# VH-VL binders against Uncharacterized protein C28H8.2, part 2

Target 1, 141 residues: Uncharacterized protein C28H8.2, of Caenorhabditis elegans (q09243)
Amino acid sequence: ANFISDPRSMFPKMVRTKNAFHFLQYFMGTFRRMFRNKTEMIEHFNYYDDQVKGTDCHIQEELDFARFKSYFDRYTRTHYNPEIRIIFAIMTKDSSHMTVEFHVTSQSWFGFEDHFHMIIRAVNDENVGWGVRYLSMAFNC

## First folded at step 9 (VH-VL; from p1 with heavy chain Y53H)

Design q1
Fold by ESMFold2, look of step 11:
Structure q1 (fold): chain C 141 residues (1-141), chain A 119 residues (1-119), chain B 112 residues (1-112)
Amino acid sequence: as target 1 above (141 residues)
Amino acid sequence: EVQLQESGPGLVKPSETLSLTCTVSGFSFSGYYIAWIRQPPGKGLEWMGTISHSGSTNYNTAVQSRVTISVDTSKNQFSLKLSSVTAADTAVYYCARSPWYDILTFDYWGQGTMVTVSS
Amino acid sequence: DIVMTQTPLSLSVTPGQPASISCRSSQSLEHSDGKTYLYWYLQKPGQSPQLLIYEVSKRFSGVPDRFSGSGSGTDFTLKISRVEAEDVGVYYCMQGIHLPLTFGQGTKLEIK
């Protein structure tokens, strides 16, 4: 029998793409839509690998898939009108890895306007396509 | 270790300006919001206002005409000024932090400083 | 402003017994996104408030699982399944759906 030993592997993933432009289009599109409700938040996180890791300059511990979902769930409940733009995108010569920096703006629940940068490292898996493997958030730092 | 510490004079005369400072350490204020919340003796908690990571402020309408919250990034300090005080402004004053991912969760509070408005 | 009303204003509980605190808001705390913005804080004697529950039922980090929150619309409840001596203090509900943020008047929990 086939075993499910990693709790994160219990969460089915949406079909991905091997096309870098489509990946970025879908990543940004679903990022904006996750502010609407939990169903659309799940669709955004389908582009993250279950073993995704990352950091934020205000959080000391390494972040994993569950922690990122928790932080973004709370962020999207206190912010609205998101905008996400690519600052740069760099891809390896063999097109197997990509590093992308985004600038994100949103309005807080209190009406304040926030900015932060987000850097992803994505891997183009031969079988499943592009997925985020590492996420670094530079919220005002 | 995250710390917030309020300081200021414990006694203020009626009609004068109450001035308090919240000194923070163990985190960068740029990733957080700082709120001032007060508690009159024997009463509940009252939110006074919040300052954003960009320095913008939002105040409780009940005190909006009298309150100013500010930040000095070089000193890791936040300030509360409340003008034209009366006995009704007697309270313990807290500063509290909320993280960038949830402005409504005050996860660390200072110890509070008692301010009495009298004579 | 949204008025938050807590009941009872005080209670005494035998150690090991359950406790229940009610909070009622003057307006619905449900947002159009389907979530409800109701929070619980505990102020232990001589201490500043600490967050217990966010978004009705979600326990904040480090909060024991004997604390649970429930409710919808305008009526909310904080339950302690088994009261311990360290649970004494004043419990406050807070709404975060509209500014200004407002708290209930508090419920003092004591041990009999």
Scores: ipSAE 0.012, ipTM 0.658, lowest interface PAE 8.5, mean pLDDT 84
Fold by OpenDDE, look of step 13:
Formats: C-alpha cells, structure tokens, sequence
Structure q1 (fold): chain C 141 residues (1-141), chain A 119 residues (1-119), chain B 112 residues (1-112)
C-alpha cells in the first residue's frame, strides 16, 4: 500500500474497492475513450498521481505528469483506432504494487500506423485504490 | 545534440532528377517523422511530404507525381527524389522532424541546401 | 488547398515597441477534436525556420513570453509585446488541419 502519497495528489474519483483487474479494465477503457472522444487525460483518468514520472526511448529528459499529459494528449488527438494489448502484468504478493506492459497500435490522421510499448507501475493505496506512479514509453522502438 | 543535415548536388539540369539526402543524428528517427520543405529564392515555404519510420509517406499533391521520399535506417538517412525538374524547382530544400506526439510540429530543421535548376 | 494570407507583408518596429501580425485562412482551422491547428514559425536572416507557436497560442519550448498567439476560426494574430533586435526575420503562419500543409506568404519584421 502507498501511504506516502498526499491524498490531494490523487484524483478524487478513485475507488478504493477496485482490484487490480478492475483497474486495468478501467485504464484500458479510458485509454480507448481518449482516442475516440479526443478528450484530455485529466478529464477521465482518475487513477493517476500528479507525482507520476515517465520516460520514453526518444526523450532524454525525465517527464513529469504535466509534460507527459501534454504530449500524450497531442498524440491521442491525432490518432485513431487504438488496439491495446497487455503483454504482461505482475503483482506483488501483498497486492501493493503492479507492473504492467501494454502494446498499443494506432493510426494517425495522416494514415501512418504507429505503435508503442508502455510500462506502468501502479501502487495500491488501501484508502484510495490503485494509482499509476511511473510510466515508460517506447514509441516505435 | 539534435542535428539534421541536407546534402546533394547544388546544380541539376532541366528534366533530370533532383536527389537529396537528409542525415540525422542526436536522436532516434523511430520516434519521429521527417518532412521535406522547400523555399524558392525570396519566396515562402512549401511542404513537399512527410515520411514515417516505417517508410510510409504523404506527399503534397502538387509534386506527388514527381516526388519520392524514402528512408535508409542503416544509415540514418532520408532521401528526396524529384524527377523532371524545371526552373520552378530551384529552391533551398530543408528536412525537418516532427515528434511522435505531434506530426504537424516541425521542432528541428536542417540548415537547408540550395538546389539550382539550370542548363 | 487552404490559402493562408498574412498582413502586413512587412513592418518596421522601434525596439521596445509592440508588433502584431495577422494570419487569415480560407477555411476554418478548427477541428472536431476542439483544437485549432495554426502554427507560427520564425526564419531569422540566413537561418532555417524555427517554431514559435503551436495550436494558436501555445509557446514552443524556449520561446520568450513576449510572443503570444491568439485567434479562432479563420483569423489569427501573433503579437510581440516588446520587439528586440533578435526578433528580426520573416514570420510564417501554417495550417495543419488539411493536407497539404500550407504556409502564409511570410511577414518580414525589421528594426527601425
């Protein structure tokens, strides 16, 4: 469980009773909805911590949540028809942490097919529920 | 440091094929798109086409029948070929990159290379 | 093709004074996703173009806050609150809503 996080850093709509499976289903569902509705991440993703850190294979600098959100929102704006697959999901014995790798394929409005791998590390807070703390993206890598 | 560098003959005869190379360094092209943009002397900018890391292309319809953009992943190079050139094709030719999250944004440009079409 | 029209084509500004450049598109640049795909580039003398503004009003990294973009639909404006010597060059607007991507004629900014 994550007792270090400030509750204010968590989205208020998180549900503490959500298990890992429900979290993943919600994550993928929201992910698809972003591509479909072209809405910003913050409007729908309620399982992110504002302390989320990230990297990708093409950017040297560490991405904070704000920067990643900005980039990802721009990406989803111009891409359609995402196919999201879970490559693997590993959870700790105490169900406090989970690492998941996704493979995503999508098409740009230019007609290009793009794909990326995304690895997230999620933390289960017993009071708030699952939330993403870290992500790493490998775009067309 | 991100770098793009255009290279090729500075002079091409009418009806021949213009051939340029864009050599990239300081970044992995797999996460970016590469576009060719030209600028006739004293005039504005014209987008010619964009290529993805997989070799997929989109061209300006104004030059589509004459233009070919390709990629050589082994050399980190992108190529522009423009056939049947005329004096109207005299311009500075730029290659520019767009990040994976915004194909419409040209965030880094090469220095450009001048190509003159003349007999 | 979407035609981009800039006005004026040239302007001379005293250092420290503001500048304003207009860009008009032949069609709306508003997309169904709620965004407007208008970009501003600056080409300094003897250099390649460089990005200033994306999506009407968003400043690119490293761009001074004296640069600002605004507008909607078919009418857009780039403003420089206090022109500096380093701002000399040709400014281009660009639309990205429909292929082919098209640029304005350019606006040449000089210092008095």
Amino acid sequence: as target 1 above (141 residues)
Amino acid sequence: EVQLQESGPGLVKPSETLSLTCTVSGFSFSGYYIAWIRQPPGKGLEWMGTISHSGSTNYNTAVQSRVTISVDTSKNQFSLKLSSVTAADTAVYYCARSPWYDILTFDYWGQGTMVTVSS
Amino acid sequence: DIVMTQTPLSLSVTPGQPASISCRSSQSLEHSDGKTYLYWYLQKPGQSPQLLIYEVSKRFSGVPDRFSGSGSGTDFTLKISRVEAEDVGVYYCMQGIHLPLTFGQGTKLEIK
Scores: ipSAE 0.455, ipTM 0.838, lowest interface PAE 1.0, mean pLDDT 88
Fold by OpenDDE, look of step 10:
Structure q1 (fold): chain C 141 residues (1-141), chain A 119 residues (1-119), chain B 112 residues (1-112)
Amino acid sequence: as target 1 above (141 residues)
Amino acid sequence: EVQLQESGPGLVKPSETLSLTCTVSGFSFSGYYIAWIRQPPGKGLEWMGTISHSGSTNYNTAVQSRVTISVDTSKNQFSLKLSSVTAADTAVYYCARSPWYDILTFDYWGQGTMVTVSS
Amino acid sequence: DIVMTQTPLSLSVTPGQPASISCRSSQSLEHSDGKTYLYWYLQKPGQSPQLLIYEVSKRFSGVPDRFSGSGSGTDFTLKISRVEAEDVGVYYCMQGIHLPLTFGQGTKLEIK
């Protein structure tokens, strides 16, 4: 899916001098914080509602950001200690786009150990920096 | 259409093992948890346990020593086994699903199956 | 175990009139994440339970807006602004803050 959005509203907003690796580290850090501080998603993603889209392999429909945020927010409330592993990261030659797949293992407060795959597509604006435009999640797929 | 259907013997003798199956359809079970909840006649609801698609389980301590919940991914089926049954185990047994994003929300329930413990 | 206590255990309501059900927990249902894990279910006659409200006040999909939930800590209320015939059944509150999940005794709602 192609998304057209204002580069000024990309998430996370990073300076152009920061490379893709720093972006990934920052993203993963933010992701981890969402499991510790349940408000992190709200604080960081609210202004990306019209940009970030996602899919759930079990729902069989595309999720807008509002719905995805709702699901993920509820998930993070009941889970902790995420272990995030990058499966692959592919970048275009011009460093304008990047696709990354994560494998995440987390535990519920009831003791379940669950995992999911997450794929993001990020865009790099030369003036604003990197931002996530697409996010898909596959829970225990 | 999302469906859960409980099945198994409606009559079990005391001291024997109650065995039920929950067959799911209309959704990918790997994205959901399945819980077993029972209701004695004219009584309230009792959570027995929950299982993930990977087979991880949590049980109500009240029945933990006697209960086993399992999953057969090849058949889209979940199972409940309750050993050493007594008359107190007479109830309607439900299976219910919870989404991956909210393990506490039972959004769909089976119709339930009545199990009577009697000699 | 957390004990859930509902009041009343039964009520009869004239169609179009409001109804209110109380649920009290033996300990707070508020989690450190700021959410309160109290749920409401309705079991209509001859049917399985169905979700009405999650996290105190959030209506499940398809639930009419005449249903509302409120409360905090250990005291919760389910309200029906205008009771209809289809609302007949047994209402259960449930806590999800600690295992085991526990339900209230149920409140039977009938139409006068």
Scores: ipSAE 0.494, ipTM 0.844, lowest interface PAE 0.9, mean pLDDT 88
Fold by OpenDDE, look of step 11:
Structure q1 (fold): chain C 141 residues (1-141), chain A 119 residues (1-119), chain B 112 residues (1-112)
Amino acid sequence: as target 1 above (141 residues)
Amino acid sequence: EVQLQESGPGLVKPSETLSLTCTVSGFSFSGYYIAWIRQPPGKGLEWMGTISHSGSTNYNTAVQSRVTISVDTSKNQFSLKLSSVTAADTAVYYCARSPWYDILTFDYWGQGTMVTVSS
Amino acid sequence: DIVMTQTPLSLSVTPGQPASISCRSSQSLEHSDGKTYLYWYLQKPGQSPQLLIYEVSKRFSGVPDRFSGSGSGTDFTLKISRVEAEDVGVYYCMQGIHLPLTFGQGTKLEIK
């Protein structure tokens, strides 16, 4: 599967960049802004393939796009002051795929400092640009 | 299987300290918060406080001066201490977990343990 | 503290008939982020509370679709379209907009 099956590839809500560096900038930017504006949350998920799959270190089941979006929605509503850092980024020679690990810290409504690692696998679609196809999370793992 | 289990003395004398333990299994507590919630006989529920895996706590102001919640990561246990107890502290005490993505949601609860304050 | 008030405090329902429980808060439970932080729990006889609904209307996993939550601001409702014997217990609403978290008095549902 690729972005051809993604409705956003046919009717994109936003123009994605084909530049990996810019993709990371926008991805991190929209991630930060998710905590302040629900519209920004929507924009962040425009960088995801709606067929995205992934895992969480605390959940045995494979997660789909709807579940991820739900979790992030709930997380961002109960947390603030996010800080996101790139731990590593590796790209294929043909610039068609990229794997990136993020470290994210935030503060909960209860004042707790939380952190998690997130690994994404992104694909560079010729028409749509960079988008997330797979995601793995490790919350305080 | 996700499990939380409260344990401790079922009887405490007035002015003494109530001490309970919550033992968790079937999940990694690093991805969850733990809350203590009590219920007096025939009455409703009262949130006492929540603790993170790092040991950070947030308490109900109604009991803040008397309550201490802590974690022992080596034993997968959480503790509740309530000092200077009175008859008003007689209740079933529950520990409950909240997932990392929603600290306000208690998705699993322990069976609860009854504590009676009496001379 | 936010005061949560449930009505009625007790309800007797014939199996197969609908039930409705009201929960009112002393102030709005809507946050500036557009989310409303109202939760419903059920405590069956001799058991611990269990989650039914989160954020006004979202059913927790495994909760039958005969349960539904609605409302806004300070007025909320839990509905059971067709009450079954397994629905017997005490229902609690809870607010999470401000600390401390507070619960309603509870509504005891019995079968006629």
Scores: ipSAE 0.748, ipTM 0.900, lowest interface PAE 0.6, mean pLDDT 91
Fold by ESMFold2, look of step 13:
Structure q1 (fold): chain C 141 residues (1-141), chain A 119 residues (1-119), chain B 112 residues (1-112)
Amino acid sequence: as target 1 above (141 residues)
Amino acid sequence: EVQLQESGPGLVKPSETLSLTCTVSGFSFSGYYIAWIRQPPGKGLEWMGTISHSGSTNYNTAVQSRVTISVDTSKNQFSLKLSSVTAADTAVYYCARSPWYDILTFDYWGQGTMVTVSS
Amino acid sequence: DIVMTQTPLSLSVTPGQPASISCRSSQSLEHSDGKTYLYWYLQKPGQSPQLLIYEVSKRFSGVPDRFSGSGSGTDFTLKISRVEAEDVGVYYCMQGIHLPLTFGQGTKLEIK
């Protein structure tokens, strides 16, 4: 993992990519791998901004970084065989913002197929690269 | 407010079919699994089976030949049918939910309904 | 099926004193994904079970910090640092690593 220094931080962040296509491939790749172990979970969440916010149709409160990480940590340990695909992706003309919808499927420990849609809004930070700023989820809804 | 409530007959005769209903409110079923768990008097808990929002089921092999769990999402109701009951099926029957983010945790339970199998 | 064995089966505790409940599984509850699939439930008198601890040691929302869980492999412990009157009831461990899901036989906690 590469670190980009931030003068305002005692600990440098993991380096991300400024290439939108590579970001999406890395985001999806690390998403699939977080189902394998906790180290891979850390790798996936390196693509989320610390200030990330979002929603889910079954969760009443607004979600933040810690809450997303907690829910996905628990989800990925009771599901397996993830598939993630892009439904659409759109980027602003200045290449500073991107909105992407994914469809995710997995199998639960009970053998049921689960699915959800996930919409991210990512920001291309000039120092760090692409990161998820907002995330909206729709689990089986 | 999240609520699950079981209902059904208190007494069932041996060899007949036990039929229970779990009515849910205060949450959307599509984000949750529903399990049926029973507790014989003075004994521990036994998981009987779990149903998804789409009606897929997984049953404890110990009861699989006799149990049917179903859902009517339009009524927010789940059903348990247990055929060919014996005295060993006397128990308090609970329905419980588990969330999408951890389907092995039963975070809300109904109050339970007592079913006695007796002549 | 994984057999879950709890000890003791009953426990009388003076209010304010600690309590400890053991749960042993017939097989390891540790998975290669790094998670251990052990859970604790409390059934208070006249009530349905409620989730207390998940993944060995993580307290469910609203559970007081006087409850703590520990253990690994096949041996697990629930501790209450200072028992309160409202802690009375039956405690169950549950494993979730393999189907069918199985519970321990229960440990009844009561106040002296």
Scores: ipSAE 0.559, ipTM 0.816, lowest interface PAE 1.9, mean pLDDT 87

Design q1
Fold by ESMFold2, look of step 10:
Structure q1 (fold): chain C 141 residues (1-141), chain A 119 residues (1-119), chain B 112 residues (1-112)
Amino acid sequence: as target 1 above (141 residues)
Amino acid sequence: EVQLQESGPGLVKPSETLSLTCTVSGFSFSGYYIAWIRQPPGKGLEWMGTISHSGSTNYNTAVQSRVTISVDTSKNQFSLKLSSVTAADTAVYYCARSPWYDILTFDYWGQGTMVTVSS
Amino acid sequence: DIVMTQTPLSLSVTPGQPASISCRSSQSLEHSDGKTYLYWYLQKPGQSPQLLIYEVSKRFSGVPDRFSGSGSGTDFTLKISRVEAEDVGVYYCMQGIHLPLTFGQGTKLEIK
């Protein structure tokens, strides 16, 4: 029942940040940690807007918050040792919008190394800070 | 329409190599793994191995020395070869897929092909 | 290898009555990641298997609410609250915590 702080999490609570660098560090840090347990997954999804939308080229339906959470819950059940790095990041001059591409690797339960790209579009809300509005996942597509 | 279809010989002699193909359609390889699973007559299911779209494989240790699973992406085909067969290898052979987001769930299966090993 | 043992191997059920199938594993199916790797498949007569339940209790897409899974550790149960004619077939549990993936021997469900 004892909580152990994650050294890579600067803001583990329910709040977001308006600082772009902190957002990216927290997003990537919580992404890696969500493979550990359900508590860490909740912390990662704190950075997604409840209106988030997105796609994946292997899934026909448009994805929403509940669907992304369901798919990542299932993905983290069958993959381990995630690594995530930024490929590119573009932000508007007024720091209101950001597009970031990540490269993600992980090892599957079968011992295969899987790769995919993840593109987020995030909005810096004036009241709460950066949140992911759109997510595109490209597992070998 | 997602479809997997197994094909191969119905009869194989002992000590020979069993060779099967699984032809897939209605989905892109890159989002899925393919497993071979067999079912001896009147018995349960046995996982034989799984292959990624890029050709990486993991085999059941019980058959690992005799099994080879491969992929031909140009033909949308996966192959299973099982060498040195015996009567114990008589079974219905299925190919099944699992999605990238949940690779331990087999969501679509072929109809299966019966292979009998008999002298 | 993890041995999966199902009981009963066969059962006959009057339509509308409940059914219960037990699956026991030779080792715990609970992983240090906090998840439990127990799955249920149904093979209807003349068909290939289809996924019913993943992660002990989660219904796969399109699976009716009358199917429910439960259990922990080494003991798991699939329940059908009201059996219908379309539920006839052989039910298999599968473990995914350690390779090789292994299945139970099956439970044949018939209508009385």
Scores: ipSAE 0.565, ipTM 0.815, lowest interface PAE 1.9, mean pLDDT 87

## First folded at step 11 (VH-VL; from q1 with heavy chain T50L)

Design s5
Fold by ESMFold2, look of step 12:
Structure s5 (fold): chain C 141 residues (1-141), chain A 119 residues (1-119), chain B 112 residues (1-112)
Amino acid sequence: as target 1 above (141 residues)
Amino acid sequence: EVQLQESGPGLVKPSETLSLTCTVSGFSFSGYYIAWIRQPPGKGLEWMGLISHSGSTNYNTAVQSRVTISVDTSKNQFSLKLSSVTAADTAVYYCARSPWYDILTFDYWGQGTMVTVSS
Amino acid sequence: DIVMTQTPLSLSVTPGQPASISCRSSQSLEHSDGKTYLYWYLQKPGQSPQLLIYEVSKRFSGVPDRFSGSGSGTDFTLKISRVEAEDVGVYYCMQGIHLPLTFGQGTKLEIK
């Protein structure tokens, strides 16, 4: 079942997948596609809980949904050809929580390549499926 | 407190190489890009180039043949060298940083250092 | 290189009055990704430039809401709804769509 977000909703959320493998496929696929346009950015962030929290080693304050979205919106303005791959993935025995580390590379408009690591904690909500609850980013740290 | 501080000689003779250093503190430069931007007296701003946290560079084509930007990670220092200078290179030289998530936004600038090219 | 042309080059305003600065680019600053790469900086007397506006209309952290940016394509405007004494200085637009990054020639704002 494919659901679309209500275009007039303030806080649109689609039913996600409860399958861990499909979640990771969609998360990585939409991550790569968000470098293409604003619509794909919105679709990628549909996999994040509205209360997502996290950190980056260069930013002292705790980050929230709006801050992560803003930073990736700005990053994708000068970067293209992203690659994202799983470094490790660990899931609880009851399949309710997972932790995944990704390695991300992309090309910059300035002719050089940038790298960072990204760790997510995701939870499998019985009503909506897998969603990102926590994101930690490590740009060259 | 985020700080960038340019340093170098105030006077350089024509045809020589000017060498400037940008010392950074209050942040880890590994998450940031450093740009060099100059301003001739009474005139506007000219972007000279950018260096990434990994040492990769991109230069303004107008100065590309004469400019070298580098980083010394052990000293938290960035450098600019401009060879074969003329009076046209007289300017205030700034270093400025941009965060990894937005290379085009120069959010903190040094105080600038005046370099005069004169015989 | 993309040429950035500002008008006026100088303006004098009474405190409390509005000000408007125009910036035109020699080609569109709108990228196929749907984003527009136009920035505004202020250089106060004796100081380094400081970022005011990024991406046409987004205010940088700590910038008062009396500053607003607008425009599209090749035509952009910075407005100050009520000028204060601390707003004096030279305003620069900058494009970030094509290298090298280029600035307008500046607009000097003075208080009457």
Scores: ipSAE 0.567, ipTM 0.803, lowest interface PAE 1.8, mean pLDDT 87
Fold by OpenDDE, look of step 12:
Structure s5 (fold): chain C 141 residues (1-141), chain A 119 residues (1-119), chain B 112 residues (1-112)
Amino acid sequence: as target 1 above (141 residues)
Amino acid sequence: EVQLQESGPGLVKPSETLSLTCTVSGFSFSGYYIAWIRQPPGKGLEWMGLISHSGSTNYNTAVQSRVTISVDTSKNQFSLKLSSVTAADTAVYYCARSPWYDILTFDYWGQGTMVTVSS
Amino acid sequence: DIVMTQTPLSLSVTPGQPASISCRSSQSLEHSDGKTYLYWYLQKPGQSPQLLIYEVSKRFSGVPDRFSGSGSGTDFTLKISRVEAEDVGVYYCMQGIHLPLTFGQGTKLEIK
């Protein structure tokens, strides 16, 4: 676990809260908004660049940030109505670190149901509050 | 190497059911949609339908009542069934794939299989 | 259904000369996601169709740069800057914005 605050996590477009629950609500809300408005990942999560893992069960090579962004943007552009479910959440005793796993189902613009698995690690900065430190997505698994 | 290959009887009698199989290799079909497209001799292309990795289907309304597309994941095969065939169903039948992230971009096609409807 | 109309239906070109094929759709192929879902395929003699251009102007992998696509809304064009013998075949435009997917009639390109 990385407990060191990353200056890049201070992305001004992201709401920083000292409450983990509210942070997750905001995170999921932003995520839903990306699917609704078809905005690019860079609009919301550009500070993930060195803490991003993207995988697809049909692609052997792990996606770097550039590829991941392109991949994710294509996904959000072609899919609607994401259902985001928290399937696992764990927090350190000192509330300095949190790991959350999501399962997301969505529909393609032709009505086919697809899904991906997402893991985030968030760090609680003593001054700013919670911020995402790590993001991983597994598509079509 | 990405491959799709159509197979099935080349001759079908009128009123019978045309049955074709598309065998895929070189990729996992779960990341792609598979479409069936046919081409009557000397004519253009007609999209018949597509199926997702989850088995969801969409059919061309022109043939919807007669068409069934299915998947056999254990065999990496997709099937096309067209019932109550007539001479108008004589065509080369193709299967083609489309990535989930570029829906309806048919980047790879099978070689096609000719099916003649004749008594 | 969206009707795709190609012109001309046949084209004879001297090698090295340019070629242009038009494709018109009965309604806009621009989606709210900002993409325009117009595709070009080439079917060489005795072969299956192969993807040339996707989303109006994007060349598929391995497609020579002498092929280019342009257009917007309902009016699209495929251009070949210098036609070669290997370019012989039937070219089809296809719309992918609404089901059912529909193709143009095809344009047969021959070499003089």
Scores: ipSAE 0.215, ipTM 0.765, lowest interface PAE 2.2, mean pLDDT 87

